# Designs tried in a protein design chat: VHH binders against NACHT, LRR and PYD domains-containing protein 10 (NLRP10). Part 7

Target 1, 318 residues: NACHT, LRR and PYD domains-containing protein 10 (NLRP10), of Homo sapiens (Human) (q86w26r167to484)
Amino acid sequence: SLVVLQGSAGTGKTTLARKMVLDWATGTLYPGRFDYVFYVSCKEVVLLLESKLEQLLFWCCGDNQAPVTEILRQPERLLFILDGFDELQRPFEEKLKKRGLSPKESLLHLLIRRHTLPTCSLLITTRPLALRNLEPLLKQARHVHILGFSEEERARYFSSYFTDEKQADRAFDIVQKNDILYKACQVPGICWVVCSWLQGQMERGKVVLETPRNSTDIFMAYVSTFLPPDDDGGCSELSRHRVLRSLCSLAAEGIQHQRFLFEEAELRKHNLDGPRLAAFLSSNDYQLGLAIKKFYSFRHISFQDFFHAMSYLVKEDQ

## First folded at step 19 (VHH; from q1 with Y107F)

Design s5
Fold by ESMFold2, fold request of step 24:
Structure s5 (fold): chain B 318 residues (1-318), chain A 121 residues (1-121)
Amino acid sequence: as target 1 above (318 residues)
Amino acid sequence: EVQLVESGGGLVQPGGSLRLSCAASGFTFDNYAMAWYRQAPGKGRELVAGITSEGSTSYADSVKGRFTISRDNAKNTLYLQMNSLRPEDTAVYYCAAQREGFYTWNFPRYWGQGTLVTVSS
């Protein structure tokens, strides 16, 4: 069977996918149905050195001593969770671009088209924008939409986000007084942005005078709150504008080249100090052969999309 | 380079409590999912409790309601609070870490050395 989980950016698709793998492992979800459940980040598929099913299994199992023969003996007892189909990237190497599909895309495409392991179960998460690229590959897929937080789930999220109940109540009260902001918090990723913004305001002793009136304003409020001060501890509009332009430039270049992972050298090319920008960029170390390489990504794909859209305003030298 | 060091095991009477700790180093703790496994005498390892990098938790039925997994990202430490302990909880408890890019919980990426918990009169 094949299930497609669709939802806007930030609706919790990755969180749900990872919880499902964990719930399976504890016996809470699908007890007795699968021998193995594999989580596969589509964003990271470009990092596979070989585009083979065996290599994918070795990566999921942690070494090339994985019991590949045993795993593949009963493919109907396998579940692959392909998370973030909309984040599938081109290979780093130029020589594969000319074929239209990378070797790594070919592996996932063969799985999705049921040419490889046709009896295994698949769960694919994606944003709706990528559905046109996904639909031609599908056969008899079941579609599920992730709708986001209920009103009770929003309240619960605020209570959990803030360590102090008084802070949580203050933050939630601010959000409830703005219908647009409250509705936007139906999307968990936006809810996180809003909570982070409000926490940052409270920690800085600031009074929230004006609340955001649309999704763009919500992201701008976050950006304004968390752009770092100058190198020597001073804050200036020039320094903040420079960092903002650099983030926009990175995002725009990434979208242009269908890249969602960036090497440390790429950040330096855009004059970005990754560790100081943890509010916008996350990093992971990855072993590639004998070397360990650090890769950065925007905290969520919605940030990359946001900064890309914003890049048109920054290029006007505002 | 990567180290997971468990502590807090020991002998306890039925109905008692223990708190296990796992100190982690050599990787970015915030980006990893963490779990506690246990291995009772003569049995394989089983996942007892897990927590994703984002804080989602899951528990085996045998411990649900009695055990609580938590993490302190500032201290790079994973905890397991074990209450209402039973003789069948006797096992070596292992801390495990998993990078959430390509994985299956059948094979966590890193293991600790284990700490023994014995529940007996």
Scores: ipSAE 0.772, ipTM 0.943, lowest interface PAE 0.5, mean pLDDT 81
Fold by OpenDDE, look of step 20:
Structure s5 (fold): chain B 318 residues (1-318), chain A 121 residues (1-121)
Amino acid sequence: as target 1 above (318 residues)
Amino acid sequence: EVQLVESGGGLVQPGGSLRLSCAASGFTFDNYAMAWYRQAPGKGRELVAGITSEGSTSYADSVKGRFTISRDNAKNTLYLQMNSLRPEDTAVYYCAAQREGFYTWNFPRYWGQGTLVTVSS
């Protein structure tokens, strides 16, 4: 079977995918149907050492001792969750700038086209815009739309986000009184941004006087709240602008080259300090063979999109 | 070096409660899904409770409503609150960690040494 989960950025596709793997593992989802469920983050596929299915399986199993041969004997009992098809990355190597699919991308394409393991089950998550690229690969697929939070789920999220009940109530009240914010919070990723913004404001003793009028304003409010001051202790507006510009540049470069993971060297190139940008960037350690390498990504893909969009505005001021 | 150290196991009477803890070190705890496995004598290892890095939880039917998995990222600690314990809950309980990039819960990346829970009258 082939199922495509589609939803806008931040609608919770990844959350759902990870939940599904866990529910399977506890025996609550698909009992008896699958022997193995593999979660594959598409943005990380570029980090595979070899463009082989076996390597993918080894990676999913955490070591090379996995019974891959045995696993492959019953492909009909395998489920692959390919999370974030739209986040497939091009190789970091300049030489592969050629318009063709990387070997690693090809691996997934063969899987999706059912050339590889034709009897296995696939669940693919993607954003609507990327469906155009995915559709030609699909023969028969069921499409499921991820809509985000219900009203009840929004309220629950606020309660779960804020440890202090009074803060939670206050934050939720602010959001409920603003139709734009309330609607925006239908998207879990945006809801997080809003909650984080409000928390930041509350911690700083700032009264939320101006409410965002659109999604861009929401992100700007967040950025304004958490953008770090310059290393030199001087909260100079200039330093903040520099960091913003650098983030925009990083995001734009990433989008342009279809990159969503960034090496520390790349951050340095943009004069960004990864640890100081925890509000915007997340870091993960990846084992590449015998080496451990740290990569950065935007905390949410929506941030990368936002900063990419902003990159056009920042260039005009120069 | 990655370490998962379970604690809190012991002997308890039926109907009693225990709280297991798993102290994690050597990796970015916040980015990992965590789970509790158990292995009863003569039985295979089973996942009884799991929690994603985002806080989503899942429970086996056998423990649903009785066990609660939680995590404290600030303390790099995983918990399992076990209430209304039954003799069939007797097992070695293992803490497991999984990075949420490439993974399967068939083969968690990291394991603890386990802690014994015995439920007996």
Scores: ipSAE 0.874, ipTM 0.972, lowest interface PAE 0.5, mean pLDDT 90
Fold by ESMFold2, look of step 22:
Structure s5 (fold): chain B 318 residues (1-318), chain A 121 residues (1-121)
Amino acid sequence: as target 1 above (318 residues)
Amino acid sequence: EVQLVESGGGLVQPGGSLRLSCAASGFTFDNYAMAWYRQAPGKGRELVAGITSEGSTSYADSVKGRFTISRDNAKNTLYLQMNSLRPEDTAVYYCAAQREGFYTWNFPRYWGQGTLVTVSS
């Protein structure tokens, strides 16, 4: 079967998709239904050298000796979770042309159209804006809308985020006392930012004196916590503003070109030192054929969206 | 360069508690989902508890309510609190790590060496 999970940015589609893979693996979800469940990040698909099913399976299994023949013997017992259809990058189509592959024959399109492995199960997550690009590929699909965290789910999230139960209780108490902040935590991506901010404050021994009043304030509180002045001279604020401006420009360029992965050279072009910005940027090594290349991304797409929006404010002071 | 080192195993009486730790190095811990597997004598490895990079947890039915998985990203450490231990929990417990870009839990990317937990009456 084919299921489409749709919801606005930050509503927890990726979090749910990854939880589903884990719940399947523990036997909690779909016991006995599948022999293999594969998670595929659409954001990272551009990194495949060849858009072949065997290559995808090797990437998922992490071993060039993956039991491909065994896996494919019963395609009806396979589930592929294609996460973030809205995050497919324009360079993906261009890269296919450069290698001589037709864009219309890409592996993901063949899977979605049921041309490759027509009996397997698919779960596709996307933001609604990309649905117009996805709908023509679908023949029969169930649609599920993700609306965000319930009140119980927010409480559960705080309890699971913090290793110290007392710390979790203090953080949740702070959030519950601010109706705007509590409502914002209905969005799982914002909830993560809030938990990270509060954890950072507690680790630094700081007391929360003022709570954020909107999503911009929430992200700015995070930025202030993890990008503080590091210089004894009066120029620390200027250096922080430069880094913030650079993050905004990277995010804006990425959104404009639908790019979510950045090479080290791109960070360097924006005067960003990726390893020093771990609070905002994740890095991973990817095997691209025989080469290993390092790519950076914002820790969550909500950061890229935030810095993109913020870039319009930074432009006003230029 | 990647290393997962389990500790905290040992001999414990039925009904007792143990806390396992897994120290991780050689990769960006925050980007990885983590899990505990166990292997009883003569059995295959089974996933016991897992935690995603965002902190979502899941447990096998056999340990639900008794075991608690957690992670401390600042210390690059994974934990498993095991309460109300039973003789059938006797196994070598393995820490596993998985990058969440392209994956399946059928084949975790990295494994630790394991720590033995023995629950004897």
Scores: ipSAE 0.773, ipTM 0.938, lowest interface PAE 0.5, mean pLDDT 80
Fold by OpenDDE, fold request of step 24:
Structure s5 (fold): chain B 318 residues (1-318), chain A 121 residues (1-121)
Amino acid sequence: as target 1 above (318 residues)
Amino acid sequence: EVQLVESGGGLVQPGGSLRLSCAASGFTFDNYAMAWYRQAPGKGRELVAGITSEGSTSYADSVKGRFTISRDNAKNTLYLQMNSLRPEDTAVYYCAAQREGFYTWNFPRYWGQGTLVTVSS
C-alpha cells in the first residue's frame, strides 16, 4: 500500500508519523501486519555513507548488526515512513556537476516507484507544493490531508506548553480574543511560535500591545523577542540586524541548494553562533562511520522559509 | 558514557501504585524518544509505553488507562506511573532510548539495567 500524508508546513505531519511508529511498536496500530516499521527522515538521507538500501536500513536501526538480510526476505511485511519528501537534500557537489538525481535521491525514488521492494508499504509525508515532484513517482496512492489542531487540541496544547496554569490561561485568553492568532494556532508549528512568543513577553514583563496581523508578523514578533546580539557585550540594533541578515543568508543558501542540514563550519562562515541561536536552530549529533558530527537545522522548515523570504528585504551592509 | 538508570521498583500489593524513574546521562535527552519495556518471567521483552521527543505517548493495550509515561527534560528523567497494578504486571522494567528521526523500536539504541516490579498479595 501507498499513502501520502499531505499538509502545509507545521501541520503536524512529522508528529503524526512518529506517533504512528510508536503506536505500531506498542501493538495498537497495524497489529500483526508489519514486522518492521522504518522511519526515514528524508533530510537525513544525504548523510548516508552509501546509496544502498541496506545502508538505509542500518541507518534507521542505528545498529550495524541489524539482520538486514532477513528483513529483506519479507518485504511485504515492511512499512517505510518517508517523512518530509520535500526536504530530501541534494549534495552540493553533485548539484553543480549533474542535472540528474543524486544516487541518494535515486535510492528513495526507486523505492517510491516500486522498483525497489515492490511489495513493501509506504507512507510518505510532504507539503502540497512538493506533490508535483512526487506525483510522477506514484502509480496509485491514497491521499490524506493533515488539517492541524482542533479547538480542543489547541486548548490542550496551551495547557501542556505552559507549566504554570495561570500563565497558560492568560496566554490562551490572549489568543482566543484575537481571531488572527487563534486561527494561526490551528497550525501546530505556528501555535508553538505563538506560545513561545507570549511566554517570552511574559517573562520580560512586557504587555502585548500590538497583535500580529498575519503569519509573517507572528514570526517577526518571535524574532524580535528572541534574536540575540552578536556578542554578550551589547544589544546594539546593528548587531541584531547582522545576526538576522546572517540567518537569512543561511536559510536562502540552503533553499537554493536544497539543503536543510548545516555543519558547524558553515554556521561559522555566516558568523553565526549555533548554541546562542537555540530559538531558531536545533542541533543533532550524527554517527557518520567512526565519527560523530554535529549538524544544525532550523527548528522547523517554516523558519527556513521565513528567513528565506526575509532575505529579499534585509539590506546588505555596504 | 551513556547511562540509563532505573529506580522505583519493588514489592507492591495488587491494586497498588508505583512510580518508576529513569535517569539519563551521556546523551542529548531532549532529542530522543523514550520507552519502557518489561520482561516477565519466562516471557519475552515487550514494549509497555513510549513517548516521543515531542511528548506524544503510546501504550500497550495491557496497560492502557493504568500506566502513564512522562518525561522531564530539565531533569533528563523518564517516568512511569503505574496504577492499579496486577500480578501479571510483575516483571523487570527497562528504560530505553532511541534517537528521534532515526529510529525503529525494533532496535533501541540504549538500554537500562532494569528494575524489578513484583505485584503480589
Scores: ipSAE 0.795, ipTM 0.944, lowest interface PAE 0.5, mean pLDDT 89

Design s5
Fold by OpenDDE, look of step 22:
Structure s5 (fold): chain B 318 residues (1-318), chain A 121 residues (1-121)
Amino acid sequence: as target 1 above (318 residues)
Amino acid sequence: EVQLVESGGGLVQPGGSLRLSCAASGFTFDNYAMAWYRQAPGKGRELVAGITSEGSTSYADSVKGRFTISRDNAKNTLYLQMNSLRPEDTAVYYCAAQREGFYTWNFPRYWGQGTLVTVSS
């Protein structure tokens, strides 16, 4: 079977995909149907050392001792969850002159086209814009639209996010009184941003005087709250502006080159300190053969989109 | 070095409660899905409860409604609240960590040494 989960950025596709794997593992989802469920983050596929199915399986298992031969004996009992088809990265190798698919991308394409393991089940998550690229690969697929939070789910999220009930209530009250914020919170990723922003304001003892008027304002409010000063001892405002510009530059470069993972060296090139930017960037350690390498990514693709958009504004001010 | 250290196991009467803890170190705890496994005498290891890095939880049917998995990222600690314990819950309980992004719960990346829970009258 082939299922495509479609939804805008932040609607919870990744959350759902990960939950599905877990539910399967506990025996709650698809009992007896699959022997193995492999979660594949598409943005990470570029890190594979070899463009082989076996290597992908080892990668998914995080162990080179995985019984790959045994696993491949019954493809019909395998489920692959390809999360974030739209986040497939272009090869880091400068030399790939030709707009062709990288071998790693080809591996996934062959899987999606059912050339590789034709009897396995596939679940693919993607954003709507990327469907244009995915559709030609699909033969018979069920499409499911992932919707954001219901009103009840929004309320529940606030209650779960804030450990203090009074804070939760206050935050939710602020959001309910603002139609823009309330609507924005329909998107789980944005809801998190809003909650984080409000929490940050509350912790700092700041009264939320100005309410965001649009999604850009929401992100700006978040950025303004959590943007760290630069270490160079300069004027706090100038340092913040510098960091902002650097984040915008990083985001823009990433989008331009279809890159979503960044090495520490790349952050340094942009004069960014990864650990200090935890509000905006996440880090993960990846096993690359015998080596472990740290990569950074924006906490959510929506941040990368935001900073990319902001890059145009920052350039105009220069 | 990655370490998962379980604690809180012991002897409890049927109907009793225990709270297990797993202290994690040596890796970025926030980026990992966590789980509790158990292995009863003469039985295979089974997943009991799991929690994603985002806080989504899942339970085996055998413990659903009785066990609660939770995590404190600030403390790098995983918890398992076990209520209404039954003799069949007797097992060594293991904490496991799996990085989100490329994983299957067939093969967790990291394991603790386990803590023994004995439910007996």
Scores: ipSAE 0.789, ipTM 0.942, lowest interface PAE 0.5, mean pLDDT 88
Fold by ESMFold2, fold request of step 24:
Structure s5 (fold): chain B 318 residues (1-318), chain A 121 residues (1-121)
Amino acid sequence: as target 1 above (318 residues)
Amino acid sequence: EVQLVESGGGLVQPGGSLRLSCAASGFTFDNYAMAWYRQAPGKGRELVAGITSEGSTSYADSVKGRFTISRDNAKNTLYLQMNSLRPEDTAVYYCAAQREGFYTWNFPRYWGQGTLVTVSS
């Protein structure tokens, strides 16, 4: 069977997918139904050199531990969770031309079309905007939409986000007094941004006098709280604007080329110091052969979209 | 170099409590899911509790309600609070770390050396 989980950015698709893998492993979800459940980040598939099923299994299991023959003995007892189909990056132009590969021959396309492992179970998460690319690959799929937080779930999120109940109460009070802000917290990704912003304000001893009035203001409040000055020793406010422009430039270039992973060299091209920008950029190390290579991404795809949209305003004002 | 170092094991009477710690280094702790496995004498390793990078938790039925997994990302440390311990909880407890890009919990990416927990009168 094949299930497509759809939801706008920040609705918790990745969180749900990772929770499902863990719940399966503890015996809470689908007990006895699967021998293996594999999580596959579509964003990171570009890092597979050969795009072969065996390589995918080695990456999921660690090369030395992949019992490929045993895993493939009963394909009907396998579940693959393909997370973030909307973040699937095309191979680099040079590698594609050198190999002669086309996007239609990628491993994930073969799995989705049911040409490889046709009896296994698939769960694919995606934003709706990518359905145009996904639909032609599907044959018999069930579609499910993720709707976001109920009012009770929002309250629980604030209680669990803050370690101190007094902090949680203060933060929730601020949000409840602004109907637009409270409704925006229906989207879990926005709720996280709001909680992070409020926690940052409390840690800095600042008082919230004016609450954000729309989604853009919410992201700007977060940016204003966490954006560090450039390490060049100049005016800190001018330096922060320079860093902001650089983040916008990175996001815009990434969207234009449909890239979601960035090398350290790409950050330096945009004058960005990745380690100092942890509030906006996440990094992971990957073993590519004998070398370890670090890649960065925006902490959430919503940040990449936000900075991209902001880049039009920054260009206009320069 | 990646290291996971467990501590807090020991001998405890039935009904007692222990708190295990796992100090992590050599990777970006915040981006990894973490778990506790245990291995009783003559048995295979089993996952008893896990926590994702975002903080979602899950527990095996045998320990649910008695064990609590938690993480402190500022200290790069994973914890397991074990209450109401039983003789069948006797095992070597292992800390495990998993990169959340390509994975299955059948084969965690990194293991600690283990800490022995003995529950006996």
Scores: ipSAE 0.756, ipTM 0.939, lowest interface PAE 0.5, mean pLDDT 82

